# VHH binders against Probable acid ceramidase (asah-2): the designs that were tried, part 6

Target 1, 379 residues: Probable acid ceramidase (asah-2), of Caenorhabditis elegans (q09551)
Amino acid sequence: RKVDNPDFQPNCLVGGPDIYDPAQSEKVLWFDVNLDLPPRQRFQQIAKAYKKEIHAVFDVLNYFLTIIPGVNAWELIGNMTASALDKGMIMNPYRDEVLGIAEVLDVPLGNLVFLNLFYEMSRFCTSIVAQTEDNKDLYHARNLDFGQLFVWDIAAQSWGLTEALKKVSVNINFFKNGKLLFKGSTLAGHVGVLTAMKPHKFSLSMNAKVQPDIINVAKWYMGAYENTDLQFVMYFDRWLFENCDDFQCAREKIAGVKLLTGAYFILGGANPGEGSVLVRNTTSVQFERKLFDGANDWFLLQTNYDPDKDPLFIDNRRDPGNACMNKLTRANVGMKGIFTVLSSKPNLNKTTVHTVIMSVTKGYFETFIQKCPNPCWAF

## First folded at step 3 (VHH)

Design t05 (from l06 with S56K; framework vhh_lunsekimig_d3)
Fold by ESMFold2-Fast, scan of step 3:
Structure t05 (fold): chain B 379 residues (1-379), chain A 123 residues (1-123)
Amino acid sequence: as target 1 above (379 residues)
Amino acid sequence: EVQLVESGGGVVQPGGSLRLSCAASGFTFSSYDLYWYRQAAGIERELIASITSGGKTNYVDSVKGRFTISRDNSENTMYLQMNSLRAEDTGLYYCAAEYDSWGYEDLSPYDYWGQGTLVTVSS
């Protein structure tokens, strides 16, 4: 049932006059990252281009964490992360990639590493994979929501962290051996990928769980685990795109990897029916949903809740999103149709940083910054 | 007291027909959007057909042309006429009612549900 709140009234745009308008959405900039370069150099051009914007993200986080007079929580967290790094917290090449960024930004390595880890653990999302009616194309798209409860701006009616993160959203073409290897959407200062596609091969988006296992993170931070046994999702995703060339390879590696925290992996491929959601705990696949498990399952939608759990009614993006996809119908699956669903409230909300649209079969990849005009839900 | 009561289910041979009824009480029936859902063994409950308060109908592709949804506001009853039944149509059929679908079709009504009626298509 709908909430009696004008800011949280679901509003499916399908069938309306404004089904898709690229002019209403800003596109992010594209950068090249050459993986043949020494790790420390790979991300330095992006870091130089976004130095001011990344510092603005640090300023928002520092402000939020400076709540207790006389206690600098940001400095404490940075020092604790630096201590964990000395114990082998992050493996190369990722450690050296982050180190290169820290040198350009002139910030403590520990705080930058914490920012990279924070992106994995504190994000809300909507991901969709959908098969066209003619079976020729598969579309994969997602909204990245971030910044809930992080510095409300009364005059602008917006979240400070969300607005700062919009300004550091970038697209990357990753090159290896002189050729394009894969495309990713990320945040400047981050070396992991959360949304990526290898053209004509496979695509992936990762959604965080609303209830992550923070005890494993704490134990890992204290050096209680072997670094090679547990992986951060964002760095595992980088490895996946560097080492897999199709949907089946990606599916098998996602199913077998041991993770620091559970996550949802939404996977798309090049062949008809290659779409799945793997619900991962730290050691195994908890659930797997595939396109056409039921005869009418031409799409899969994942937010931040396990399939057997109802969303909290104040954060129900799953049911409006599913309803909007079914109103779209399979006949209208395409870039405009799926983007219209992700432009529909509450899947589009005040914490939405960006929207990514991908088609593995067409080799299409683009990231958009959307406005959410009032009434617009706070999260 | 709000109630939705389904009837008309049963066993039928492939190619046969059944008419399901959903009788409603305890709310202003004419103001509600109405839905038929189907749940087969081992499969999630799925929306089969809908009819808005204004009379607009929608169907999933697998039943389009075979099933017809209708409503009688004077009798507070919704119907599903099922023709050319197939083995895959076997399942529990639920009726549901939702007030004001926020200007779009809603597949997960939270307002009112019936208890379900079993349809078995077998030789």
Scores: ipSAE 0.000, ipTM 0.094, lowest interface PAE 23.8, mean pLDDT 79

Design t06 (from l06 with E98Y; framework vhh_lunsekimig_d3)
Fold by ESMFold2-Fast, scan of step 3:
Formats: C-alpha cells, structure tokens, sequence
Structure t06 (fold): chain B 379 residues (1-379), chain A 123 residues (1-123)
C-alpha cells in the first residue's frame, strides 16, 4: 500500500469557486547562462549553487541501483558512459558544458552524463497548447512527472527521486551576443532543455514515450552510431532554440531531424493557430496534430502515448486532462485557467516535479513546484 | 521552390567598391544564419563573412574593416558592401543559408546555396 491506485474520474478544479492559488506553489529561481562564454564555464554558477542538491539526486539513484547484490551498478554505468563519450558520441559544445559541471561537482563525468541521459527518459508528462477565444494569445503549459517507483517514503508519502528533483528545478535566461535569446526550464546539472520559449517567437515542450527505444541507446553505448547525424532530443532542443526564430523553422527542423529515440514535440508559435504536436519516431514524423485541424480543436493535449493508442489503465492522464480542458472551455483559456487544469488530479500527482506556464505572445515564462494534498495519486 | 539569387558582381579597379546582393525565396529567411563564401581560381571556397538571425557579424581577417555584411528581413535580401578592393579579392562570391550546429557543419537538405557572382579586381 505504499503506492495508491489512481482515481479514473477526473477531479477538475475548473468552474465554480475552485481557482488556482499561487501561494500553495513555490516558484523556482532564475539564473543567467551566457552562451558567449567558453562552454566549460556556462553552467558552473548553477552547478556551484546546487552542488548539494545534485549530489542528493545521485544518492537516490545510487541507492536504487545498489539493491542489486554483488554489482556496483553505479560505477559500471558511469564507466560505460565515459567509454561512450571517449568515442565522440556527444557533440560539442554540450560535452564541454557537461564536463564543466562535472569539475564543479567533483563527480566522474560518466555518471553526470548518465544523469543527463536519465532525464531524457522521463516516463510521464502532460503538455497542453491552447488558443484564446479572441485569437490574440496562445498558452503552452506542461507538468513534468518523474521519480515514480524510485524510493517511496512511508512517513512523508512521497517519492524520494521526485522530492530530490523538485529541489534542482531551475529557470534559465540564455544570453547570446549580449542579448536574451530564449528562456528554459530545466534541472540543475542538465545542459539540455525539456521546456523552453523564445519570447514572441515560439515555444516547445518535449514528452518522452513510455517505452523508449532502449536498443538504440544500447547501440549508442557500443559506438554503433559513431559518425552519424543521430541526436539526443535534449541536445537537439538546445540547438533548435539557438538556431530557429519562429514556429515554421522549429516545425521543419523537428520534422527533419534524425533522433536516437522517438519523442513527442509540442510546439507553440506567435501567430494564431500556430500549435502542433509532432509524434516523432527516430527517422520521420509518425503523426502530426495541429490547432484547428477540426473547427473545435482550440487545444491540443499530449501525454506519453501515441494518439491512436489507449493509455495504460493505471496511467490515464489523457482522458481526464481532455475532460478538464473541455470543462474549462475556450472562453477561459488564460494563465489561470490552464494552470488550474494542470493542478487537477491525476494530471497533478505524487510524481509531478514541476509545472511550466508559457505564453509566446506575452513573453511569459514561469515554473511552479506544486503540492499534491492527499488524496493524491502515487504514480 | 527554394532559391538564393546573387547579383552586383562585376569588374572594378583596385581601391574601388562593389555591393553584392543575395535575394532569397521559398524559406523563412529571418530564421536563418547567412554567409558569404569566396572561391578564387584553384583554391577551395572560404567563408569570408557571416551574419546570424540575431544580427551578429563575423569576418575573416583579410576583409575585416573593408567589407560589411548586412540583412534586410523585410526584403528577404542579404548584402555584402565591399570597399577598398584589392587584386586578391578577385573570385566567385557565393551566398549561403544554413543552421550552424556550433562546430559540426554537415550539409543537410535545409542548407541552401546560390549560383555565385563573379568579382574581378584589375588594374
């Protein structure tokens, strides 16, 4: 009973007197990253500020792995990842950025890179893009759910990894040529971005597939993709925000990139109707959903399942999330409305690390750490 | 159909000036980093000037202070103003548009090149 079963009925906080309360949510800290600095220096301030909290994440992962008798799995995984890096499998500047962090943290490079790759394998997410009724604004928001099945605390009724990850959640302003280039939400120690926005240009959130292609990751560790154009999603997302200035550029690059593993890309733009979900396999676009493909498609919601597949019965956030958006109605699309939907159970659950709210047109970007009071779904 | 069309080349005496233009169509011009390359007879193409989507410029040392790269996103056109021209500036000038992967420059289906425009500096 350490893990509670989900309630399949949506608990929507929309309508009536139920409204979001920012006082029950903590905002994460903002940091500046200057991309004009040598790559090794770019993330060192964040690494110094969060050294203790990042080590706590390592401790949780190591504890989980040391349950296997007779194997130092943490050391083995670190050494294997370091070997793969020596084969040139991660491009600069990202490799040197991670190396700079490892130097500050005083940890083996391989274990830090493994942590970065582990973040890409996020199992549960909810992303929403929605157009306001007056067509002037588009809102893009997401819950990042991570840490399910990693060290349950009976007294606190929480997941050890989820609680550790809440403490390393940060916002970054990325600067280039002395000017703000884009904003991102990430985890300290990670050089990639999972959620980001270029103000007045475009926004992106990436959702992982529930069953990632572990065979391709294993082949990468073995050097099978040496001298190929295959990219990890997290590094591709960074490249995208450094090189695209609008929705159309972002869409075309997402559609054409070759990826090590498939992912869901939820994309928002500055112009009315610029919202899409691209379901990517490693080589091509499998499905694409766009705002107003149907006349009443004023929002798109993506969890961790292909649109033509049913979610696992114990992990159905898609149906309650869609029901809550429909109950909200288009007339109430706004920062408060969309935040309230993402604060509705089971989209808000014990594995929810943080919630990001974005508006490209308003240039708004903020990350919140929410409490999920009992009764709250454990995973 | 994606096209980069160059113009403004010609014959000029040493110390003279030329302005090259690169007119773009069929892609989102404002989002691309833009480049001028030069190819002299018997020498491979070299990057001489670049301008990012954000307006930051870079030049090879041999042209720095003499050449100015600029872009007009409203007209989908990039320019190269060439002053104090020298005999060694003679060559075929190419316009290019592509995304830089920060030090890994693989040619992709999204990389675009012009046909080239000839600049001859002769006395």
Amino acid sequence: as target 1 above (379 residues)
Amino acid sequence: EVQLVESGGGVVQPGGSLRLSCAASGFTFSSYDLYWYRQAAGIERELIASITSGGSTNYVDSVKGRFTISRDNSENTMYLQMNSLRAEDTGLYYCAAYYDSWGYEDLSPYDYWGQGTLVTVSS
Scores: ipSAE 0.000, ipTM 0.111, lowest interface PAE 22.1, mean pLDDT 78

Design t07 (from l06 with S101Y; framework vhh_lunsekimig_d3)
Fold by ESMFold2-Fast, scan of step 3:
Structure t07 (fold): chain B 379 residues (1-379), chain A 123 residues (1-123)
Amino acid sequence: as target 1 above (379 residues)
Amino acid sequence: EVQLVESGGGVVQPGGSLRLSCAASGFTFSSYDLYWYRQAAGIERELIASITSGGSTNYVDSVKGRFTISRDNSENTMYLQMNSLRAEDTGLYYCAAEYDYWGYEDLSPYDYWGQGTLVTVSS
């Protein structure tokens, strides 16, 4: 936003007096998920560990919906989602993984499935993929922003849902045949992955569109898409990491999948120049941006807007983020440099749940919880 | 080594009853979704009934109210109670269990199958 209002001014920390070190930030806990276990058992350890925190997320959502007079909207949404699930829209193993979580939490299945699906519909994000000057390493990082419009706390100057989601942020090591298969960052209670990396192979972060195509989601709830091959992004991401071993495989599968809603897929690979953003609609690739499409395009930054569209004036993270990356310069691409950019306002804001930093080439993966003290953008 | 072994098939008159059993070994039975399929001569296998690891059941319309699927996790066995049998119920009945998804080959919803048990409904 280009306004002389302190609450909306960008604050790029690169070269400034403030030093942001990821080592000084709160890190989330690591959990193991053994994919050789029956699906219903895979996520029960995490659900058990976070039962209280997940219930707090449900409490915020229920409170928000009960403010609206009339029917119990939370119960209605849960029942509608359960009805849609019974028509076979969500395939195993994901269905049974969520069932196992619901059993531990003692919550209705439909409401838990709705929470899993809700993550595709209402997220602001910033994802960056950047190539080092020596071409030896690629860094891939993202902020996950979630909780806008969900219970503003005037005294704390924070979003109730965002603060609840910070407390359920976890890292997972996924194992298959007794070996580490891939690493993911997620929210406890969610069986999908929004940010994940297969060490030395490829990485992925997914950003939601600010205006998703809700027609397919509405049709799914109405039962019009029974026996369909349309995929939820978060479950497709799980499938992708179980079925691809390199950037090319991942790119091809992302390009060919049919989706319930459009999304941005930010990919990193193991070889120099393997970084791309695929702008997906429900059936096809609309745009593809690649590292070094121009000779000086050493990074790609994606928020929640198509490349040919201007961001909303109250949600312009793209322009400040790009400016901050250019101020960083390619020579300073690394964990601390990229973390500093993602700690810069407005890319760091009141809805930022967590920050993930990945390097495919180094096999590095970590998730951080950041504070955004005032002056800080509300969204 | 995963095995599913069906039993309980046979010849029965219209309106009669049979109970099929599927004995499982080599996997954590209580955690798997389980299925009964029927294959009549000259047609593809049809899903008849399912039971989730949590005990939720589903049936095709042609058998609703007549067939009951159940499971005994302590005995690693699934059952299909078949009542009011009709000539159209004749076929090979297969027990199936859904396995772990891993790849295109492993995205099949039914990785483990029994050998089948024959049910003949005739006068």
Scores: ipSAE 0.000, ipTM 0.101, lowest interface PAE 23.0, mean pLDDT 79

Design t08 (from l06 with S101F G103P; framework vhh_lunsekimig_d3)
Fold by ESMFold2-Fast, scan of step 3:
Structure t08 (fold): chain B 379 residues (1-379), chain A 123 residues (1-123)
Amino acid sequence: as target 1 above (379 residues)
Amino acid sequence: EVQLVESGGGVVQPGGSLRLSCAASGFTFSSYDLYWYRQAAGIERELIASITSGGSTNYVDSVKGRFTISRDNSENTMYLQMNSLRAEDTGLYYCAAEYDFWPYEDLSPYDYWGQGTLVTVSS
């Protein structure tokens, strides 16, 4: 390929002293959410624990919006979102769950819902699903990248929004009927999940499209989708983990759901070969890639671009990510190997908020916060 | 090859001072948390001082105010400044580098140890 970008050449890590370990990488905290509680109460403990950090995220977004002179853009966006909600656009139990968080944070509901929608419209991710050589285990992992163009700090050489989002990254154990139902990685203040696993059953990560359907989002704000069956991806993911017990159920529900925006669904299962990437538009599956569609396809990697389209030359994480997986080889597929690939530049970059590692068969789920010391790609 | 090499040990009288150095090679020094351990005869090896990759320091109570740990990432070297030395400070001093990334419960293959340097506080 014709790629004139110095960061196209991957700095692939292979383990041992060759592993890139950003200074002070850390694990996020675990919280319990009891789905048997009334919706308004379910997320209040997390909201209380992270009230200061969530307000810091709001502060960064508000500073960005102050670039528009003579307009209180934050208040306008909040009021517009509240107006859309008055038409019943977000269904229970999710509306009441968000409302409970808004009460703890002492913020208008519309602004908190806008923050949740902003997370769904995020642009940059890398997800990997890979089968071990012995076929016993499947590993599923992702980087979540947010914060491009949101307040560059010259002294710290970092993005203000990315650093704020690192501080609100949390893991949740979801309980129902007194038992663990599933595990999710999220951001405090958000009731949806973008990365989740039901131990020994299936796993999912969602990647946003680089060209989001802004027209559908605008139409939603205008009330054009009142009384429709369209779902937000983040709330559909919550529903999926509450209602499916295996890869087959999850695959069929993902294929059939009607969505407000298109997305990439990266799905892993408990049985050998249960790994897929479903490229969704709002009403149908555009593409589906499966493990072992070719005999040597022991992994799938998805960034933010359709499989038949070239990534933007300034944001080519697909080609270096694939190269690093091939350098790792199937023999080294495991938690360490996959984490090492996602710690390789430019898949690890200045906008990387966190890295999630999952194994359905082992029931393993953990989220890591990494730093990217210079030289590190700014976006 | 990965190496940690200690120097600066010796014999000193009570109340004296020594500066230990730990020179590192073969790994990305700036990304590691660094430690000084001490082992006296008949006693298990004990952690006495630590410095994180970000520069945060911690000390065991018996050496607080007397010992100072520091690092120079440009020279790949860690130091232990030891002041007001006492007879109980006598021992073999080891530097170590530990990797906090290791997600497995087993012993990390990325933990590195030096050979040790002897400090004797005697009259």
Scores: ipSAE 0.000, ipTM 0.100, lowest interface PAE 23.2, mean pLDDT 78

Design t09 (from l06 with D100F S101D; framework vhh_lunsekimig_d3)
Fold by ESMFold2-Fast, scan of step 3:
Structure t09 (fold): chain B 379 residues (1-379), chain A 123 residues (1-123)
Amino acid sequence: as target 1 above (379 residues)
Amino acid sequence: EVQLVESGGGVVQPGGSLRLSCAASGFTFSSYDLYWYRQAAGIERELIASITSGGSTNYVDSVKGRFTISRDNSENTMYLQMNSLRAEDTGLYYCAAEYFDWGYEDLSPYDYWGQGTLVTVSS
């Protein structure tokens, strides 16, 4: 039943861990990225493997933009981004990594860089960190929701961009000095990580703010901001995993970094109680929530809204998600239990590209492509 | 039940070649990322080559162009072809498998290790 006003009463899957069926979920492929290679070469294998699927993403964006009369908006965006790159607005190694991908794909660099900044465009995510009852393990998981308003398919009841992005979801093992450094989930054609974990050390997922500082993004496009102190969120994640070996280092660097736009950083660690949500503006930490700030705070859930703000009525994933975690109970915290919560509507919706499940203590990392059969919320 | 068994080690002259094999049993071989490590006397065990479940390969700089890792999922076997061997390649070579298949959750992540095979490069 599709209704004009969505039902945000808890629609939790019953049976918790027993509902999760690994055999019926689509898994993404794993690839290696060797950070010891010259930057231009690092992502070329993935770009070659996904060339057709990445072009399909560009085709959906072009189709959407061609319906705007008299404007080549895709060409304009590409040219504006290329102009910003010529002013040194994106630092190496990321610039050369994206350039190497653009050469394989035979697409304009500016348009590919625009997609590499897609995090600034994403407004819908759900991230959870939860401590098991025996305190041995922490689970960290997230839904990535992207593609809303980009080409609705009436017959399939789905968003064209979301369906295209599902096909480019990949997992990466990052190697440096011949050693596995960290694991990440991303989209083929992108050099940033959307969700990442250093096994037995720490994990991170990032959620966009619904009210981003678009003025800083506009200033970057105009060349008014030089990237001396400001970091792009998706590239900061890569830097963090290359430069931190534990939860405390990661927490400190997240708290101190200056960002082009504000974001939510959901952080998990290797020791009991190492789970937090840092609510960041461009210059400082606005809020920090930690596991066991209250005695019964065995989980933290973050969507796209500050803790002191109510979600928009049409986008309330916070209240149903929290209700489903409470219904799961701490006794059932585990991979299957957390996956069941993230498979509950509206946290699973028509814009959900993928779901990542992580455990730092177990060294577990996997990305799933979920179906959302009707009735399924459009946003 | 999980077992990794290395073979193919031995004594070889500098400039010679050896092919190491790692035979796997007791797990779904095709679902695992696979690794070759080596340990020389007085040096920590180091990762020298890897191959993912998808077939992607990586090598440390000291063995690039000389060593080739491969896998045969039908035979449940991983290989390391070692060419142009040097005295510094002498060591105990281990194969390892990293658990990453979400369908097989256990109490903790498993790194499965073989017992090692000795490679000696000397004149």
Scores: ipSAE 0.000, ipTM 0.115, lowest interface PAE 21.9, mean pLDDT 77

Design t10 (from l06 with S30R S31Y; framework vhh_lunsekimig_d3)
Fold by ESMFold2-Fast, scan of step 3:
Structure t10 (fold): chain B 379 residues (1-379), chain A 123 residues (1-123)
Amino acid sequence: as target 1 above (379 residues)
Amino acid sequence: EVQLVESGGGVVQPGGSLRLSCAASGFTFRYYDLYWYRQAAGIERELIASITSGGSTNYVDSVKGRFTISRDNSENTMYLQMNSLRAEDTGLYYCAAEYDSWGYEDLSPYDYWGQGTLVTVSS
């Protein structure tokens, strides 16, 4: 038998061997995006560099969707998305940025936009924000888990989509008016940012809800939200980093925006105690958790479940993650400590695409590609 | 042994050209942002050009259009093509490799510097 079938086995690495070593962890490449350029040109360097890898992602998705005889589902989805775009639901500059990428890749705009929207539906994530013991620094980090059930490779014992997405993971320095504006981690072909930080100002990671309101997505495709202020999370994140200069601005804009689907916004700032999780539905804030709401709340951890709901028993990353943070203790909050927690099972699993470590106060930002050797949870 | 070694410096007349090389041993360039700095007599070291691990380039205004930075990850070597040289370009040129982009507090111990190569622009 060559299928990977591990039991769910949490394994906190805190107190074990030091695994913070660049030789043990691959980093992604850095690119510069100049926002002063015409939108169509901004992402073309990245698209050229990753043309083959992005086509490999399309191939995995196309293979997954070819289950219906006589129907080209990939063409149908592309045409449906193009029809929705004609209703003005995705505004410039984002539309023209994606169009510029589509030209380099030689793919229909609708299919590339669908790929961009598909990333908004990422199901499994872990985000952490934690304050150091001396109150001088805040660390913000996340695992992005994506690709479960998309083409299991028996020989490699891995998910085809997850492995393809690892190869398109990139870091971007965004420039405006000749100066660094913010840093982001994303996937080549995507103009939104999945995780981002404005050095010395604020940081953000977004986690998807396990069961997003797919009815709202269907309504959007039918034009029910035409002529409304409804936002896509991925484009709202870009807007936020271009228009806010601190934690309070970011918090207020996140609280007030109307969204196509609910999401968890994990926010870090430059001042002691500036860390929060906003649990958003489409119109309002459902819950807000802040650092030091309790005296010992020196960290917040968010997976893909509302605070008042239990995780699925086969996807309980919240309880092991919280236990591993408590084992780390506040005294050991730092790049190495947080990285070790996010390298611990089951927070590291077969669907983990990348790990981002940020410090707003230090201006630090890096994305790591981690391996999860067996025994490793498949989901 | 981990090392960056610059080469290609020398004496050149105003309007001339030089190509500097920076070769790495003991580590791979692939995941590093790479930089050229220069230091003229009596002034602080200045960043003049950079290239990210993905190939994006930046230049200080005084060298834009005259200097071109490039990298060859397969040869573990970075280059600086210097055209239309001016007397003001005279200085010691250093290459550097940084694992943490933008020179914020180094949370990685893997930043490296070369020993420098002298460029003299003189008639």
Scores: ipSAE 0.000, ipTM 0.371, lowest interface PAE 13.7, mean pLDDT 80

Design t11 (from l06 with L107F S108G; framework vhh_lunsekimig_d3)
Fold by ESMFold2-Fast, scan of step 3:
Structure t11 (fold): chain B 379 residues (1-379), chain A 123 residues (1-123)
Amino acid sequence: as target 1 above (379 residues)
Amino acid sequence: EVQLVESGGGVVQPGGSLRLSCAASGFTFSSYDLYWYRQAAGIERELIASITSGGSTNYVDSVKGRFTISRDNSENTMYLQMNSLRAEDTGLYYCAAEYDSWGYEDFGPYDYWGQGTLVTVSS
């Protein structure tokens, strides 16, 4: 049964004409990735620039997994992942892209691949797609929340993994045949994309399900899916942006792909009304919500829960986020309005790594690192 | 980066006047609700005056008719005109900015504070 949590009541910043303040929000750095380069070389510039910061992420994960004396869980997981890779479970070019990063970082390939896979399974998110009142623009934005239960720092009043992941947040311009192909927001060391936009074509953000399909992941480690067409969501997202040029192509490919785990795909397009949320299980579309399914459905908001299920008592970002969008009103949909909703607590919280703002029609794409001063959930 | 700097404090006799200023930098001043707080000896820090981004003002009963809050968005500065000063007005005066134009009940992640300016009312 749904029980309201006092800590997750709406605390909306909306109602002002211009509440966007980049002075309180650090922008991440932009890097170019040339897809015409051999795969091993594509991400080496980013890996070199962030070598220390990526090692800090590994250190936090290793510390978290070293809770039982005499058991090196980080080494075991790395070795298991390396064994699975030897069975051909990750296809090129992604495998060679990760290998090139591992060479620069001087880390075992299995552990780096595990880090890449871990990003799919263990994150909280809020994604919004909203149509402006004049129908000229669609805004697509998200918070990426990651790191709760991963090393609390008493002195800093922050989560160790969240703070480490803030420092590896980057923007990428992907080039192909000498031209800009698409823009993505990612974490240095990761070759997949969870948030991306092809300017003037379409945008995508992917939200994890709270409970991933652990059985399929276990089967992958055991080699049961050798020579399969099953896709990891993050690598499928890369493929999507390299192979689709509009909202309709992206929607059809998302609907038809076979996945190792279910996910929420939040999709935006270039034409009025091109916004949808596809709730995917491993084989099919479970639910699809579209802009203007009802006459007043000018926005869609997705967190980490199926539409027919209540959020966890300690993680109700859906109800406050929807309340803040309704308080904003359609007349105030724009970059500043949407950013303000994603800067409202508890959608902005101690586990928020970054916030991405996109407009397909304007070709706008930026990632922001936001502060969440106390009082701020969690702790 | 973001700064709020108060000025205009000092020692004044009862019945005198002072004008406090709060100069802001590093953020979009016109979008913020702005506040003056007072920290008096033996009393918790209290909100004494507010002005919203839209220009609506509010005051605690003890200063109504004596204090006037105003803002100049072109100069990124907020003011507190203090008239008919009393001994009980003695304290550290802090300016604050809140990112939420819905008023001071909803505190967001972009709360900014100045360092305070001392006002002493004594003969």
Scores: ipSAE 0.000, ipTM 0.101, lowest interface PAE 23.2, mean pLDDT 78

